VH-VL binders against ADP-ribosylation factor GTPase-activating protein AGD1 (AGD1). Designs and how they scored, part 18

Target 1, 225 residues: ADP-ribosylation factor GTPase-activating protein AGD1 (AGD1), of Arabidopsis thaliana (Mouse-ear cress) (q9fit8r1to225)
Amino acid sequence: MHFAKLDDSPMFRQQMQSMEESAELLRLRCLRFYKGCRKYTEGLGEGYDADIGFVNALESFGGGHNDPVCVAFGGPVMTKFTIALREIGTYKEVLRSQVEHMLSDRLLQFVNGDVHEVKEARKRFDKATITYDQAREKYLSLRKSTRLDVAATIEEDLHSARTTFEQARFHLVSALSNAESKKRFEFLEAVSGTMDAHLRFFKQGYELLHQMEPFINQVLAYAHQ
Key: E = the ipSAE of ESMFold2; O = the ipSAE of OpenDDE; V2 = 0.75 times the mean of E and O plus 0.25 times the DockQ between their complexes.

## First folded at step 4 (VH-VL)

Design p50 (from p37 with heavy chain Y102W; framework fv_pritumumab; at its last look DockQ between E and O 0.01; V2 from the best seeds 0.00; counts 0 for: pae E 18.3 > 2, placed apart)
Fold by ESMFold2, look of step 4:
Structure p50 (fold): chain C 225 residues (1-225), chain A 120 residues (1-120), chain B 107 residues (1-107)
Amino acid sequence: as target 1 above (225 residues)
Amino acid sequence: EVQLLESGGDLVQPGGSLRLSCAASGFTFSNYAMSWVRQAPGKGLEWVSAISWSGGSTNYADSVKGRFTISRDNSQNTLYLQMNSLRVEDTAVYICARDRGWHYGYFDYWGQGTLVTVSS
Amino acid sequence: DIQMTQSPSSLSASVGDRVTITCRASQGIRNYLAWFQQKPGKAPKSLIYRASSLQSKVPTQFSGSGSGTDFTLTISSLQPEDFATYYCQQYNSYPLTFGGGTKVEIK
């Protein structure tokens, strides 16, 4: 969204207020989404731990070199299965890391960083506005009889206050523009990257298990003999 | 000393037109946004329209939008309000008000007003 | 549109009394609130801008407070010249809107 007017007018104030309200609504949505993402990545981490526990149990059950289960015709195939299951676990950890980086970190940065900057810029703008108004009132009250050193101080204060006011206005407009830019595009990109991460996870898992199909068939054929 | 002097108020029939003027003195007129505010007899204040310092931006109350036109001549230090399609409800004292300039919408000086009466 | 509600609509007071007038906006206007005084047959006179800033040459018995939606004009010790109607006005958003007024009458 582009500002239609940059003058400090009621229209300008209304536009800024609307953008500030939109940024706050987006912050609340991002916070809820971040909490959901955190629970999801925690679940993936717990799933990874469970995968490793399952593989360890399988190895303990039948992985001993002199164990009859290991030595049977299916023994070397069992080792291939435990290796494959460990690799599936590593794919899950990669997925967890990608979701954390692509989505969770971005959501948190918006909530704690970008919206906070808007609020701080608003505070500075309000303070600078009051100071500028007071300095201008003193300047407009100057009389021809006012001492030159007093008038010079008042004029210098007005110049300083005006400069600070315009800087604060620019910073507030910049902070609002940044938040609006993120609203329009960045979160869609992050969600799409997360979808691609899931695609890669399932593709890798499928390709690995497809390679295991001959060994699966070998064990099933042995079990039917 | 800031002075705002309105003129052009008159008795007009419904559907008629009037043009109000506000002569400004005692300040640099072209540095200030200006507004018209009206007050019906025995009633409160109602904002009518506003114009930026250059005349490039104008705003109107819904009750007058499309019928009234605010304008200014910075070379003559004069604010205008062209009022068309006047209604009985437009009967009021019309007051010229100076915006503070960098705090648009706050009026620091007011004229005495000019009476517009719309009746058949 | 932002509606401005003043309370009370009128009051009677004596010289020396403390008078408070409230003004409530229908939605947040931050501190973009002004107070005006008007005597019968006279032009409005500006008292306060940005909720609490005193206009130049306005006597110090006048003060304003508030932000957001709730605002107060206080006359700490009413003087004979303070009997008038008082208006609040928001300038946060167009259309600019005034309260209905508070008439302060001599008891």
Scores: ipSAE 0.000, ipTM 0.453, lowest interface PAE 18.3, mean pLDDT 83
Fold by OpenDDE, look of step 4:
Structure p50 (fold): chain C 225 residues (1-225), chain A 120 residues (1-120), chain B 107 residues (1-107)
Amino acid sequence: as target 1 above (225 residues)
Amino acid sequence: EVQLLESGGDLVQPGGSLRLSCAASGFTFSNYAMSWVRQAPGKGLEWVSAISWSGGSTNYADSVKGRFTISRDNSQNTLYLQMNSLRVEDTAVYICARDRGWHYGYFDYWGQGTLVTVSS
Amino acid sequence: DIQMTQSPSSLSASVGDRVTITCRASQGIRNYLAWFQQKPGKAPKSLIYRASSLQSKVPTQFSGSGSGTDFTLTISSLQPEDFATYYCQQYNSYPLTFGGGTKVEIK
């Protein structure tokens, strides 16, 4: 929700509060999502290790040998397969890196940066509000009999407090607007980029393994004879 | 439209070095293996080298193994061939080709080539 | 290494003629054979892959057949733009090897 008016009204304050609540909810969602992302990238890493283990095992079995026995049970095809799997492993690593960069890092930045800034701005605003209210009360308590020098000081203090209050209010609005902007743009970019990364991963893997389809079919046909 | 443009061909002395480049466009370069093929003047074609999409795997003909190095920069959509210890028999038009699959050797697109002349 | 013997080395034909080029492999290469066309000073053009599959945007007058060791490229009706050198290439195993080429010239 965009601020249509920046005047300090009850409605304005209500809108700010609503935005802050929304930001807090989003913060919590981001933290949960971050946890999920970390688990995912960790899994990709572990998966890579497992994949390499499998490739090594297959190579030891027959993929890396050219003896007549290994050739007879499909050694050459196994070799092609192990090479392909190693290559796919590199695709997986790229995907892992992209998820970390495009999602995990950005989620943390939003939580520790943008939302944090909102919270700090709120604290400042609350403090300024108290100070301003006190100054205002003092000013309103002035009597006609009050010494001019005292009255002048109180008026100056009120002015200063008001200025500080307005600055704090502005900063809070700015922080909220920034967080809202990121919600609309940065997350969409991150998610869409992540989708693209996955598409690329599967496309590359498919294209590579698809080239082996005739060999796979040949081996399967032979095995079923 | 898929395009492959070779460059870097030159006249060099035996024992010299040369680096060829192939600029790729019209497709996702990083999704495909690439190969170099050469053709001596008035002769047939000879496969030289191949590289996987990431550059993590390479293959060479026996005639160039230990002397030539294939590499690529996916950020620049460029394929390279570093040729060292050049011999007279290395004289040829060097052509880059897009591989349909790693270790399969089916080329669906070819460049025009760049001429490398090795002479005393 | 797998040797590819291509025949004939050259032939003369007229527009509209049926042209046949053969390629023989020294050992079985299943259907991992490609045909391509090369014109002087131009990039090679892939015509056929997997012995009989037509590459995208290649005219239908081109066809390939064969398996194992014997393969054939056929141009059903030779067009003016088809005068060129044709090569077969096996990709069953490395190193990749090519036929010697067939130059199709105008009669």
Scores: ipSAE 0.006, ipTM 0.489, lowest interface PAE 10.7, mean pLDDT 90
ESMFold2 (binder alone), look of step 4: mean pLDDT 92; pTM 0.930

Design r49 (from r44 with heavy chain K65Q Y101R; framework fv_recaticimab; at its last look DockQ between E and O 0.04; V2 from the best seeds 0.00; counts 0 for: pae E 12.8 > 2, placed apart)
Fold by ESMFold2, look of step 4:
Structure r49 (fold): chain C 225 residues (1-225), chain A 122 residues (1-122), chain B 112 residues (1-112)
Amino acid sequence: as target 1 above (225 residues)
Amino acid sequence: QVQLVQSGAEVKKPGASVKVSCKASGYTFTGYYMHWVRQAPGQGLEWMGYINPNSGGTKYHQNFQDRVTMTRDTSISTAYMELSRLRSDDTAVYYCARVPRYYDSSGWFDPWGQGTTVTVSS
Amino acid sequence: DIVMSQSPSSLSASVGDRVTITCKSSQSVLYRSNNKNYLAWYQQKPGKSPKLLIYWASTRESGVPDRFSGSGSGTDFTLTISSLQPEDFATYYCQQYYSTPTFGQGTKLEIK
């Protein structure tokens, strides 16, 4: 890796400023997305609680009877339906947990963690820039009459400061570029995983209710005789 | 051998869009900024913008800010420039050009693509 | 944007002539931090893409004949061709890369 290849330029400094502003705007958008995801997972949790309440009401209704048809065929169908609804509730809680882990936690990590790395790289670059500017000014102030050991020290300090500056500049550019690239990739993975989690949730729910289809058809056939 | 190969000539009507591709070879595509420059017939060179192929970050000249989109596909080392709402004065040769300065958005251009002629006519 | 003005707009010359083309920027393109002039020169033949000749105002690109030289600093720059050859009849552009890239309007060099 050739740290010395990166050069300082007015357009390059504009480039870095633009990338830092873009990273901050992305952080704010991720924060809003995180808050939306948090609200969604809270809603799934509330939905689970509502599912359990609905199932409890159905079970209580089925526990009483005043019609033999309800007891004979409605009772078994009602029991299978309440069992299925409880299991769907369990799948909903799994979905809530998966969305929280795959998407919400990753968004929060970006908001609170990854921008910090960019900020630290900026601080190191600013310090290295000041040190390099100071070393350059001392070098430019050298006279032919300057004591040889003093001149040698100033030249060594300039070389060291330049190396540190170039390294800090490369690190800052790399941190900015990698953070932007990494977050686009991680976002795609997180959203895709969330979509897959929803697919699995509805597939499981469908399969569970599909097993009830013979009982539903039997009751419907009875009701239409 | 470092080379930029662009897509073929396009003829468009006013109001349409055009998307020009620029395939890079012979160097690490993501290490060097790609710029787009156009040249109207008999005229000089006009800078349009750049893309950082590593991050996908872009900067557009103000004259094109609302009509141009620059993208890339790093898996095939290809940059794209799309210009929308075409006008007859968009008739030009469109060039991609690399800045051969590692991770620096500014510099001279070497190499240039061969150019893509876009003709916008009624 | 930094405006780049070239002079002359066109020039007729004979093989063997020494020619100069000037380029003036509306702002200095000398970056004080590295003491470099952010200026390049290109040659463009009809139907071809531009070819890099000079960068950093005076550094000749590899493979460019030594009859091409660049000079100047700050706002005033010159491209010199010391002895024209038949292949040198083309249009020449300066370009600054201090900020958003801009090009001179071009200087067409024609055979007399």
Scores: ipSAE 0.000, ipTM 0.505, lowest interface PAE 12.8, mean pLDDT 84
Fold by OpenDDE, look of step 4:
Structure r49 (fold): chain C 225 residues (1-225), chain A 122 residues (1-122), chain B 112 residues (1-112)
Amino acid sequence: as target 1 above (225 residues)
Amino acid sequence: QVQLVQSGAEVKKPGASVKVSCKASGYTFTGYYMHWVRQAPGQGLEWMGYINPNSGGTKYHQNFQDRVTMTRDTSISTAYMELSRLRSDDTAVYYCARVPRYYDSSGWFDPWGQGTTVTVSS
Amino acid sequence: DIVMSQSPSSLSASVGDRVTITCKSSQSVLYRSNNKNYLAWYQQKPGKSPKLLIYWASTRESGVPDRFSGSGSGTDFTLTISSLQPEDFATYYCQQYYSTPTFGQGTKLEIK
């Protein structure tokens, strides 16, 4: 949502409120998504551990031995496979790290940074509003019989309060605009980056295992003799 | 007492420009917005725009945005409204009116100037 | 822009009568944050400038007789003259200042 006018009006304030509500809704969604991301990265870590366990088991069976018995049932190929799987494990760790930094951290930053700034800006704005309202009331209470010096002081106070109010209003608008811009662009970047990270993970794994294809075929051929 | 005194009646030809003045007294000139409202003969009131005498900032109604210019001279507490490219339908009484400057939204008008009659005739 | 509609456009009454003028806005002019209606009423006599009577829908301007009162909220507003006096025959206008100022078309109060 774009502010067509920046003048302080009921309509303007309503628009700000609407944007704040939208930001709050997004905050809640980000928190839920963050939770999901954490669970996912934890799962990736657990998966890595499981993968290493499997590799170790396979090496114990025959992949880490060069004796005639192990050679007879494909020990050398198993060794290649375990090496590849370990390498793929490193790719999984990279993926986990990327999800954490590109997505989880950004979600958290949005919640704890950008939305938080909106809330703080609102508090400041509310405080400034009260002060400004008080100054206005004093100004409105001026009488024709009021001394000029008193009137001048009240007017100066009003001006000061107005300035503070406008600064607070500006900061709130800026915070809201910033949050909105992130909604529009930053999350797309984060999500697309995460997609790319996954694609890279599978591509690298595929390329690595694909190099084993001749050996796999050889073993299969032997097994079917 | 608070008073707004406007310039005298004007007779203009189509295509000409008119500049109406509004002199304020009895209050701090920069403490209030100065709005302009016109009234065609036998018709209602039409808001034209306002000027912030403190900053010189202006806001015009869309219908006048390309033809109206509002200015002020703070040294003599006077606001000016200039309307260019006059047409017959611009024949009206033009009023200046005060609005408190303590908020940026529009407000109620008090007091009003006595009005300036502008007649546009060929 | 918010459109203001007054009713009636004209009415005739006698001195001492109770008179009611209605103003309707196309949108609510109630600001919920401060619970104020951004509506004013004016009186205009022939050849004279408008005079402020009521602001915030119900607050009477200083110097305005007690017989004038404003009521209503949201989109429906009423100006009431409890007992019409000879000096009250004039045209009355409502005006919203919730957004860009707009006026009603006016109500002409004439002597019966």
Scores: ipSAE 0.007, ipTM 0.475, lowest interface PAE 9.8, mean pLDDT 89
ESMFold2 (binder alone), look of step 4: mean pLDDT 95; pTM 0.964

## First folded at step 5 (VH-VL; framework fv_pritumumab)

Design p60 (from p7 with light chain N31Y S53Y; at its last look DockQ between E and O 0.01; V2 from the best seeds 0.00; counts 0 for: pae E 12.2 > 2, placed apart)
Fold by ESMFold2, look of step 5:
Structure p60 (fold): chain C 225 residues (1-225), chain A 120 residues (1-120), chain B 107 residues (1-107)
Amino acid sequence: as target 1 above (225 residues)
Amino acid sequence: EVQLLESGGDLVQPGGSLRLSCAASGFTFSNYAMSWVRQAPGKGLEWVSAISWSGGSTNYADSVKGRFTISRDNSQNTLYLQMNSLRVEDTAVYICARDRGYSYGYFDYWGQGTLVTVSS
Amino acid sequence: DIQMTQSPSSLSASVGDRVTITCRASQGIRYYLAWFQQKPGKAPKSLIYAASYLQSKVPTQFSGSGSGTDFTLTISSLQPEDFATYYCQQYNSYPLTFGGGTKVEIK
């Protein structure tokens, strides 16, 4: 018979239990964060809808339509304003999409996917451990009176149960290691990517409006007179 | 057929020392982790110490850590407990127990125990 | 440390009675729970491991159930030889800890 090479000690059980409890606590924190992200991206979407409504109203007042009085007031300058405002709106929609993809989706994957895999790996490990314990007990109870085919089956079952136990233990450790890797690296990347998305949003908006600064000043100077 | 036979229990004064032995037979001793468990007169069971199959890993209850040392001699199939700085509250029957696996924490066979009495 | 609280501390019963003994852990121990029987002046005897699995050659009137923190040993029909003290023990983590025991006496 092959002796067990992987021992399942109380010290090892305590280590695994601690990691599982940490993963569940992190899941709850991620769920709260995900809810905040969803509310934020919903706000960006509502803001985009409002932007489009504002631009449509401005165009109806003085630009892009053949109304001689309003064209005389707004003309090419009002068209520049409405084009710029629509473009800023598209930057906001890009930001909303980036936050959703980079952060919200990753938080949800951790909550519903990665922690779920830890729980399933634990269930499989528990069953494999009990099966191995039972197979060892049956093997230790073999006597001269045991039928030859039953004895051979018991020894084969012990080998199979040990192999399944070792595989299940490896899978549980792997699932826990994956969850820790997400904690240490992937969430930092996701948050940093979200910050970069905000930087790009504001920079694009600034650059667009900066190009319009001469026209803004021209209109202000005219209205000031 | 598994047999665990403890010896070395005695009457000793507080601050004294004793070494307990547990002779094992009927199984391959070097394949099993072992523990000492004690039971004070009229009281329940208390785990004292555990040692891995090779002797490379040991664990102790807080009440005995630093005073007791578990060891084993696999060539003589014997488990030991060196008890130093004995106290009145160490008075108990000390029982040798075999772990079901190499370091599993569950005991499938128990000895009859040896009495240690600590009194003035 | 995981504290094991066993209830009741004693009970009286007649041959043929069904008895239940409860063991509660101070924190989750999953299924790492064993039950032992001890008669006066004798070594403990293993009954149940992994909360619910009978040790070899233990009579079928003994059964165990539970997981997490709450566990039960059931003797479905007491026999004369079943009058003894019963202990639970967790082996989830060091230090290994036992319940205070339940003495089952003849009525």
Scores: ipSAE 0.000, ipTM 0.525, lowest interface PAE 12.2, mean pLDDT 83
Fold by OpenDDE, look of step 5:
Structure p60 (fold): chain C 225 residues (1-225), chain A 120 residues (1-120), chain B 107 residues (1-107)
Amino acid sequence: as target 1 above (225 residues)
Amino acid sequence: EVQLLESGGDLVQPGGSLRLSCAASGFTFSNYAMSWVRQAPGKGLEWVSAISWSGGSTNYADSVKGRFTISRDNSQNTLYLQMNSLRVEDTAVYICARDRGYSYGYFDYWGQGTLVTVSS
Amino acid sequence: DIQMTQSPSSLSASVGDRVTITCRASQGIRYYLAWFQQKPGKAPKSLIYAASYLQSKVPTQFSGSGSGTDFTLTISSLQPEDFATYYCQQYNSYPLTFGGGTKVEIK
């Protein structure tokens, strides 16, 4: 959301607060989603490990041995299957990595980077506001009878405080704008990319295993003789 | 065969800086998170830092936060550890390890390590 | 941070002995525990993952057990090549933390 006006007005401050609240809500949602992503990637990893365990067990049973017994119950086909499963494991690792990169990493960056910057900018802005208000009050309290050197110092302080205040305000606005921009585009891209990653995973797996269909049929035919 | 080869260890003075490298081979480097683990002479193992497969996320032990920076170049299959403001207590063999990711944090392959000595 | 307390710090045993090493976590880590072996001057070697669910290509004399906070590494019959230092490591949460190690020496 573009600030229509960047002047320090009650409406402006209200808009900032609203954006900050939105950012905070999004932060919380990101954290929850991150937790879900972590569990999912953990599951993928565990699944991979389990898959490898299965492959190893199958190899021990009939794969990797070129003896007559193994050949008799379809050893060569089992070997092909174990090779295929190992390859699918590789696809699973890729999927895990994609989820980590496209979702988990970005979620963390948003929480620990973008939203954090908003919070820090708010702190600086609040501090600068107090300082500026104090300087302004002093300036407004100046009398015609006030010494020129004192008046000059108060004016300089006001100028300095104002500058700091404006800088802090600008930084806060920038941080908020950055967070908003990411909300609209980055997360959509991340989710869509994740969807594509899943599609690729299943497509690759299917294509690979489908290549084994003739061998499966061959073994089945043999078994029914 | 999976191989991890560390380099860059040296003798440095306190307050100095050093950059370690870990060259990975035998696997798809960009598919795995990586970690640095260190071991002081005659002491146990201490986890130092981890980085996601893309480099988008990093974690650090409190003992090195603000001083060390982990990074990686997936095009070069290389993991890095930039160490600044080194302290005597940072003296250790630094080992790179293949990490199964943030959800796991266990290491299936380890390098031999490179010795970093911080002494006045 | 999760502290890992490993015991004993050292033990002496003979070839053929049953050896038990324990690791206790300061809080529940479910089954996210790994065991490593390290010989002097060598890199650590992974032995067991997920407490007991997964094993590396290691000899069958190694086994892991436990969940929650208490874990055990068992060497059913100590072999000459098994004299080394063993470490437990939790990976339930960051920062990752190791036990203090157990040195298995020849009696």
Scores: ipSAE 0.005, ipTM 0.479, lowest interface PAE 10.2, mean pLDDT 88
ESMFold2 (binder alone), look of step 5: mean pLDDT 92; pTM 0.931

